# Designs tried in a protein design chat: VH-VL binders against NAD kinase (nadK). Part 6

Target 1, 268 residues: NAD kinase (nadK), of Syntrophomonas wolfei subsp. wolfei (q0aze0)
Amino acid sequence: MKIILVNNRFKENTEKKAQEIAGQLSALNVEVIIDNGLDEPYAGTVDFIMVLGGDGTMLRAARRYGQRAIPVLGVNMGTVGFLSNIEINELAEYLPLILREEYSLEARMMLEVAVFQQQSLLTRVFCLNELLLRSNSPRMLSFALEISGQKLEPYRGDGLIVSTTTGSTAYSLSAGGPIADPQLDAFIVTPVASHIINKRPLVVSPEREISLHLLEEREAIIGIDGQIKMDFGAENRVLIKRAPHPLLMVNLKAKPFFTSIDRSLQRQ

## First folded at step 20 (VH-VL)

Design R3 (from R1 with heavy chain T58I)
Fold by ESMFold2, last read:
Structure R3 (fold): chain C 268 residues (1-268), chain A 123 residues (1-123), chain B 107 residues (1-107)
Amino acid sequence: as target 1 above (268 residues)
Amino acid sequence: QVQLVESGGGVVQPGRSLRLSCTASGFTFKSYAMHWVRQAPGKGLEWVAIISYDGSNIYYAESVKGRFTISRDNSKNILFLQMDSLRLEDTAVYYCARTPKYTWGSGRYFDYWGQGTLVTFSS
Amino acid sequence: DIQMTQSPSSVSASVGDRVTITCRASKDINRWLAWYQQKPGKAPKLLIYAASSLESGVPSRFSGSGSGSDFTLTISSLQPEDFATYYCQQANSWPYTFGGGTKVEHK
């Protein structure tokens, strides 16, 4: 069996634990590929991905591997978030189940984000939580939102969030969006400090295509999962779709979403 | 064969900057983190900087922070070191170095080195 | 910064001798230590990584040992091509730091 072990190299306290786990896996003849963020995503075939860290480390793993239909387990290293399933001190108990594939999978919708300059594709990325369009100056933006070719009245404000249901508890929530059941597939479109009185958050079918562009020259950015940024100007547009494949999250331990909401938000 | 070839070294005049290049061949450059390491004449080794495979993570030794800039062009397989505000203590042979990937050695151990290029600060 | 203290600074030895070089870290660095060989006018060459793992193509007369803060490089039977300067390097924490070097010279 071959797995990818994902950790954050720049948090030294997590590396010691990662080494212990790799030793346990090696003792069971499991081949371990290390992804510490310094190297290109591993392209070879693997059976399983184990993420050691918080929600941020899981977001990176999702962006790098989420389209490859590989089971991904979140292992909490100290602070419980929304994307971990088990605690690090429970791993030895669950490891036999992992090796025998005695677990269920929960599919989580991802976004496919394509950014264009004029007519040319600049980049295509995937994200688990959200895309943020935001002003990069004290001045607010005027921008257009199109949903499957339907042009909404122009937006004016600090920006816009296009979130998955998984991302509903992240930046979208802080901007006034609803908490969504992560078992639903949907876009959640949340204005950020809108000056237009009739702009409310929208819940949109995952079959729709969402397009954004600026209506006047301003310095803006596109943020992905709060971890990647790209400059965005009047020459750009972005197209957002449901990604071809969901993230396949491993469930080993019951983690009721609705009864844990307040605890998970307090821990962020 | 893995090859790393530095260029751009020389005597640096007061008030001028210098940019070092490292041309990589024989491996998939864009997959690896890269480093600069220097050695003053007749002295030991000093790590200077690291840049991740895509340039998104960059770290510097305190002795060069704010003065040197590491960068890379993955389309041309070139690693750069922009050297501003040079000092006498920056006189050294500068090596381009690679670390392995996908193992615990990622970002840790310099498995391939260039031949080095000499930078001399002229007073 | 983690200080790496390397001893001795110089060794006079003959072909066939056993040579031992030590390296001490100012903090626990686990096994994250490498040894390099450098000949005059050349770049360093990786010999040992993770304290005791031999790099591919390196002769078996080289060995490394130690963990935590005290590490040793051993050349079991010195060969003519082994006259060089040897450096240890910690890879535990940024910034990476090197020992001062040990010059192995022909007696």
Scores: ipSAE 0.614, ipTM 0.839, lowest interface PAE 1.6, mean pLDDT 90
Fold by OpenDDE, last read:
Structure R3 (fold): chain C 268 residues (1-268), chain A 123 residues (1-123), chain B 107 residues (1-107)
Amino acid sequence: as target 1 above (268 residues)
Amino acid sequence: QVQLVESGGGVVQPGRSLRLSCTASGFTFKSYAMHWVRQAPGKGLEWVAIISYDGSNIYYAESVKGRFTISRDNSKNILFLQMDSLRLEDTAVYYCARTPKYTWGSGRYFDYWGQGTLVTFSS
Amino acid sequence: DIQMTQSPSSVSASVGDRVTITCRASKDINRWLAWYQQKPGKAPKLLIYAASSLESGVPSRFSGSGSGSDFTLTISSLQPEDFATYYCQQANSWPYTFGGGTKVEHK
């Protein structure tokens, strides 16, 4: 068995733990690769991915490895989030199940985000939570939203979020988007400070495609999962689709989503 | 063979700016995290900064934070160090260095170094 | 920051001698220690990583030992080309830090 441990090199606690776990796994004749975010994603074949940290680390892992159909386990290390399945202190308990491949998988839809310069592809990224288009100035953006060839009325506001159902509890939620069942596949299109009062978010079929481009020459940015940032201008367009493959999240322990989100919201 | 070649060093006045470059060859540059390490004349080694393979993760030594900027152009296999607000204590040979990847037991160490480029100040 | 104290600062030795250099970290750095060799006017060269792993191409007369906070570089039989300055480096915590160096010179 070969396992990737994903952590953050700049989070010392996760680095230390990754090394400890690597040693333990090695002692059990498991081959281990540590991905601490400094190097490109490991290209070799692996059987399992263990993410050590919080939601941010999981999002990075999803972007790096989600398209490879590898089981991904979130191991929380003292952070608040929705993407971890077990706590770090539970790992020892569940390790035998992992090694025996006795776990269930939950498929989570990912986004395929393609950014273009005119007709040229600049970048393509798979992400678990959302794509954000926002103004890079105090002025509102004016941009076109198209869904499966249907052109909506020009949008004016600070920005727009296109999120997965997984991402519904992330930035989309803060922007007033609906909470979605992670077991449901859908796009959530959430306005960010629209000039239209009570501009409603859209729940869109995963079979559709979403495109965005600016209607005037303004400076904007594209954000992906709150971690990737790129400049976005009048010469750019973004196309959002359902990713060809979902993220396969490992489910070792039952984690009630709705009770968790309810508890989290009450703490705000 | 792996090669790293630094350039851009020279004599500067305090408060001025200088940009160093490190040209990489002989390996897949875009796949590796890169570092700058400096050495004052007749002194020891001081780590300066790190940049991840895609530039998404950066960390600086406190001594240069806010003044130096590490960056890279993977399309050209070049590592940069923009040095602003230079001080006399910045006098050093500046090395670019590579750290191995996918070696959790060795990825923290500098396996390849450039020849270095000297930054000094006018008297 | 983690301080690396290297000793001795210099050592006089002859060809064939056993040379031992020590490095102490101000904190536990596990096994994340490297040793480098540097000759005048040249860049450092990696000798040992992870406290005791010999870098490819490095002669077997070089060896590293230790864990936690105390580490040792040993040259079992000093060769003419080994006269140089040696540095230890910790990679346990940011920022990475080096020892002050040990100059191995002719007796």
Scores: ipSAE 0.629, ipTM 0.864, lowest interface PAE 0.9, mean pLDDT 94
Fold by ESMFold2, last read:
Structure R3 (fold): chain C 268 residues (1-268), chain A 123 residues (1-123), chain B 107 residues (1-107)
Amino acid sequence: as target 1 above (268 residues)
Amino acid sequence: QVQLVESGGGVVQPGRSLRLSCTASGFTFKSYAMHWVRQAPGKGLEWVAIISYDGSNIYYAESVKGRFTISRDNSKNILFLQMDSLRLEDTAVYYCARTPKYTWGSGRYFDYWGQGTLVTFSS
Amino acid sequence: DIQMTQSPSSVSASVGDRVTITCRASKDINRWLAWYQQKPGKAPKLLIYAASSLESGVPSRFSGSGSGSDFTLTISSLQPEDFATYYCQQANSWPYTFGGGTKVEHK
């Protein structure tokens, strides 16, 4: 069996714990590929991906491997997160189940984001939480949103979020979007500081295609999962679709999503 | 065969700038993290900077932070070091170096080095 | 920063001698230590990684040992091509740091 171990080379505690786990895996004759964020994503065939860290490390793993239909397990390293399934101190107990493939999978929709300059494809990226369009200057943006060829009235404000249901509890929530059940497939389109009263958050079918472009020359950025930034100007367009493959998250323990969200919001 | 070739060293005045280049061949450059390491004449080695395979993760030694910029062009297989506000203590042979990928050696041990390029100062 | 202290600074030895070089880290670095060989006018060459693992193509007369804070490079039977300067390097924490070097030279 071959596993990718994903951690963050720049967080010392995850590195040391990853070494301990690799020792346990080696004792079980499991081949381990290390993905610490420094190297190109591993392209070879693997059976399983184990993510050691918080939601940020899981977001990186999802962007790197989410389109490959490989089971991904989030292992919490002591911080609170929505994307981990088990705690690091429980991993030894669950290893036999992992190795026998005795677990269920939970599909999480991802976004496919294509950025164009004029008619030329500039880049294509995948995203688990959200795409953010926002101003990169003190001036507000004026921009157009199209949903499957339907041109909405122009937007004016700080920007726009196009989120998955998984991302509904991230930046979209802070911008006034709804909390969505992550088992649903949908886009959540949330305006950021809109000056247009009638621009409400939209919940959109995953079969739709979403297009954005600026209506005036302004300096803007596209943010992906809060971790990737790209310049975006009047010469650019972005097309957002459901990604071809969902992230396949390993479920070893029951996850009380709705009670966890309720408690988290009460504590704020 | 892996090959790393540095260029762009020379004689400069303090406070000036230089840009070093490292041309890579014999391996898939865009898959690897890359480093700069320097060695003052007759002295030991000092790590300078690391850049991840895609340029998204960068770290610098404190002695060069804010003055040096590491970058890469994966389409041309070139690693760069832009050195601004040069000081006399920056006098060294500058090596580009590779670390392995997908193992515990990733980002840790320099398995291939260039021949180095000398940066020095006129009086 | 983790300080790396090499001892001795130089060794005068003959072909066939056993040479031992030590390296001490100012804090626990686990096994994250490498040894390099450097000849005059040349780039360093990796010999040992992870304290004791021999790099491919390196002669078996080189060996490394230790963990934590104390590490040793041993050349079991010195060859003419082994006259060089040797450096240890910690790879535990940023910034990576090197020992001051040990010059192995003809007696």
Scores: ipSAE 0.591, ipTM 0.824, lowest interface PAE 1.9, mean pLDDT 90

Design R3 (from R1 with heavy chain T58I)
Fold by OpenDDE, fold request of step 22:
Structure R3 (fold): chain C 268 residues (1-268), chain A 123 residues (1-123), chain B 107 residues (1-107)
Amino acid sequence: as target 1 above (268 residues)
Amino acid sequence: QVQLVESGGGVVQPGRSLRLSCTASGFTFKSYAMHWVRQAPGKGLEWVAIISYDGSNIYYAESVKGRFTISRDNSKNILFLQMDSLRLEDTAVYYCARTPKYTWGSGRYFDYWGQGTLVTFSS
Amino acid sequence: DIQMTQSPSSVSASVGDRVTITCRASKDINRWLAWYQQKPGKAPKLLIYAASSLESGVPSRFSGSGSGSDFTLTISSLQPEDFATYYCQQANSWPYTFGGGTKVEHK
């Protein structure tokens, strides 16, 4: 068995734990690769991915490895989030199950985000949470939203979020988006500070495609999962689709989503 | 073979800016985290900054934080160090250094160094 | 920051001598310690990583030992080309820090 441990080199606690776990796994004749974010994603074949940290680390892992259909386990290390399945102190208990591949998988829809310059593809990324289009100035954006060829009325506001249902509890939530069952596949299109007060988010079928472009020469940016940033201008277009493959999240422990989110909201 | 060649050093006045470059060859530059390390004349080594393979992760020594900017152009295999608000204490040979990838100690030690470029100040 | 105390600052030795250099970290750095050799006018060269792992191409007369906070670089039999300055470096915590160096010079 070969396992990737995903952590953050700049978070000492995760690094220390990664090394410890690596040692333990090695002692069990498991081959271990540590992905601490410094190097490009490991290109070799692996059987399992263990994410040590919080949601941010999971998002990075998803972007780096989600397209490879590898089981991904989130191991929380003292952070608040929704993407971890077990706590670090539980790992020892569940390690035998991991090694025996006795776990269930939950498929989580990812986004395929393609950014174009005119007709030329600039970049394509897969992400677990969301794409954000936002103004890079104090001025609001004017942009076109098209859903499966249906051109909506021009949108004006600070920005727009297109998220997965997984991402519904991320930035979309802060922007007033609905909380979605992560077992449901759908796009959530959430306005960010729309010129229309309380503009409603859209829940869109995963079978549809979403396209965005600016209607005016303005400075904007595209953000992906809050971690990737790129400039976005009038000559750019973004196309969002359901990723061809979902992220396979490992379920070792039952985690009641709705109870968790309810608790989280009550604490805020 | 792996080569790192620094350039851009020279004599500057305090408060001015200077941009160092490091041209990499002989390896897949875009795959590796890169570092700057400097050495004052007759002194020891001081780590300056790190940048991950894609530039998404950056960290600076406190002594240069807010003044120096590490960046890279993977399409050209170049590592940069933009040095602003230069101070006399910044006098040093600046080395570009690579860290190995896909090891338990990834990004921890410097397996290849350039020959360095000297930054000094006019009196 | 982790302070690396290297000793001695200099050592006079002859060819064939056993040379030992020590490095102490201000806190536990596990095994994340590297040793470098630097000759005048040249860039540092990696000798040892992870406290005791010999870098490829480095002669076996070089060895590293230690863990936690105390580390040692040993040259079992000093060769003419080994006269240089040696530095330890911790890679446990950011920022990375180096020892003050040890100059190995001719007796």
Scores: ipSAE 0.617, ipTM 0.862, lowest interface PAE 1.0, mean pLDDT 94
Fold by ESMFold2, fold request of step 22:
Structure R3 (fold): chain C 268 residues (1-268), chain A 123 residues (1-123), chain B 107 residues (1-107)
Amino acid sequence: as target 1 above (268 residues)
Amino acid sequence: QVQLVESGGGVVQPGRSLRLSCTASGFTFKSYAMHWVRQAPGKGLEWVAIISYDGSNIYYAESVKGRFTISRDNSKNILFLQMDSLRLEDTAVYYCARTPKYTWGSGRYFDYWGQGTLVTFSS
Amino acid sequence: DIQMTQSPSSVSASVGDRVTITCRASKDINRWLAWYQQKPGKAPKLLIYAASSLESGVPSRFSGSGSGSDFTLTISSLQPEDFATYYCQQANSWPYTFGGGTKVEHK
């Protein structure tokens, strides 16, 4: 068995814990590929992805591997969030189940984001939580939103968030969007500090295509999962679709979403 | 074969800025984390900074944090070091260096180095 | 930061001699230590990684040992091309740090 062990070595002692886990896996004849974000995503065939860290580390794993239909397990190493399933101190208990593939999978919708300059594709990226379009100056943006070719009245404000239901508890929530059941597939489109009073958050079918472009020259950025940033100008447009594959999250331990919502939001 | 070639060194006045470049060939540059390491004349080696394969993770030695900026252009296979607010203590030969992929941050060793470019000061 | 102390600062030796160089870390660094060779005007060259693993293309007369905080580089029979300065480097944690160097020079 071959797995990718995704971790975050921003802190001195976090990698030491990951090394201990890798040792346990090696003792069970599991081949371990290390992904700490410093190198390109591993392209070879693997059976399982183990994410050691919080929601931010899971977001990185989802962007790197989410389209490959590989089971992904979130293992919490401290702060409880929305995307981990088990705690690090429980891993030894669950490891036999992982090796025997005795777990269920929960599918989580992802976004496919394509950024163009004129007619040319500039980049394509996948994300788990959200795309943010926002001003990169003190001035508001004026921008157009199209949903499956339907042109809405122009937006004016600080920006716009296009989120998955999984991302509904992230920046979308802070901007006034609803908390959504992550079992639903939908886009949640949330204005950020809109000058246009009647622009409300929208819940949109995952089968729709969402397009954004600026209506005037202004300094803007596109943010992906709060972790990737790209300059965005009047020559650009972005297309957002449901990604071809959901993130396949491993479920070993029951984690009821609704009864834990307040605790999880406090820690986010 | 793997080649790393630094350029942009020279003589500068204290407090001024300088930009170093490192051109990479013989390997898939965009797949690797890259580093700068410096060596003062007649002295030992000092690690300066690391940048991840895509530029998304960057770390600096405390002695240069806030003054130096590491960056990369993966379309041109070039690593950069922008050095602002230069001090006499920054006098060194600057090397770009590579570490292997898919290893721990703790176990990263510099398997390829450039020839170095010298930065010195006029008093 | 982890301080790396090398000794000796220099050694005078003849071809054929056994040379040992030591490196002490200020903290336990497990086996995350490398050794480099540097000749005048040249970039460093990796010799040993993970305390004792020989880098590809490095002659077998070079060997490394140690763990924790005390490490040794040994050249079993010095050759003319081995006159150089040697550095240890800890790779345990950021920032990576190097020893002060040991110059191996001919008598």
Scores: ipSAE 0.434, ipTM 0.744, lowest interface PAE 2.5, mean pLDDT 89
Fold by OpenDDE, fold request of step 22:
Structure R3 (fold): chain C 268 residues (1-268), chain A 123 residues (1-123), chain B 107 residues (1-107)
Amino acid sequence: as target 1 above (268 residues)
Amino acid sequence: QVQLVESGGGVVQPGRSLRLSCTASGFTFKSYAMHWVRQAPGKGLEWVAIISYDGSNIYYAESVKGRFTISRDNSKNILFLQMDSLRLEDTAVYYCARTPKYTWGSGRYFDYWGQGTLVTFSS
Amino acid sequence: DIQMTQSPSSVSASVGDRVTITCRASKDINRWLAWYQQKPGKAPKLLIYAASSLESGVPSRFSGSGSGSDFTLTISSLQPEDFATYYCQQANSWPYTFGGGTKVEHK
């Protein structure tokens, strides 16, 4: 068995734990790769990914490995979030199950985000939570939203979020988006400070495609999962669709989403 | 063979800016975290900054924080150090250094160094 | 920051001698300690990493030991090419820090 431990080198507690776990796994004849965010994603074949930290680390892991159909376990290390399944102090208990591959998987839809310069593809990214288009100035943006060839009225506001159902409890929530069942596949399109008061978010079928471009010469930015930032201008367009592969999240411990949502939100 | 070549050093006045470059060859530059380390004349080594493979993770020594900017162009295999608001205490040979990847010591140890480029000040 | 204290600052030795250099960290750095060799006008060269792992291509006369806060670099039999300055470096915590160096000189 080969396992990737994903952590953050700049989070010393996660680094320390990663080394400890690596030692334990090695003692059990498990091959271990540590991905601490400094190096490019490991390209070799692996059987399991263990994410040590919080939601941010999970999002990074999803972007790096989500398209490879590898089981991904979130191990929380004292943070508040929605993407971890077990706590670090529970790992020892569940380790035998992991090694025997005795666990359930939950498929979570991811976004495929393609950014273009005119007709040229600049970058393609898979992400678990959301894409954000926002102004790079105090002035609002004007941008076009198209859904599966249907051109909507121009948006005017600070920006727009296109989120997965997993991402519904992230930035989309703060922007007034609905809380969605993570077992449901859908896009959530949430306006950010629209000039139209109480402009409603859209829930869109995962079978559709979403495109965005600016209608004016202004500087904007694209944000992905709150971690990646790209400049976005009038010559750019973004195309969003369902990723071809979902993230396979490991479910070792029952974690009732709706019974814990209120408690979790109160802590944030 | 792995090779790192620094350039851009020279004589500057206090308060001025200087941009150092490090050109990498002989390995897949875009895959590795890179560092700057400096050494004042006749003195020891001082770690300056680190940048991850894609620039998403950066950390600075307190002595240069807010004044220096580490960056990279993976398409050209170049590491940069933009030095602003230079001070006399910044006098040093500046080395770019690589850290190994996919090891337990990833990002920890400097397995390859450039020859260094000297930054000094005019009197 | 973690302070790294090397001792001695200099040592006079002859070819064939056993040379021992120590490095003490101001706190526990586990095994995340590296040793470098630097010759005048040259860049440092990695000798030992993770306290005791020998870097590829480095002669076996070099060895590292220690864990926690106390570490040792040993040259079992000093060779002419080993006269240089040696530095320890901790890689446990940010910022990374180096020892003050130990110059190995001709006796």
Scores: ipSAE 0.605, ipTM 0.858, lowest interface PAE 1.0, mean pLDDT 94

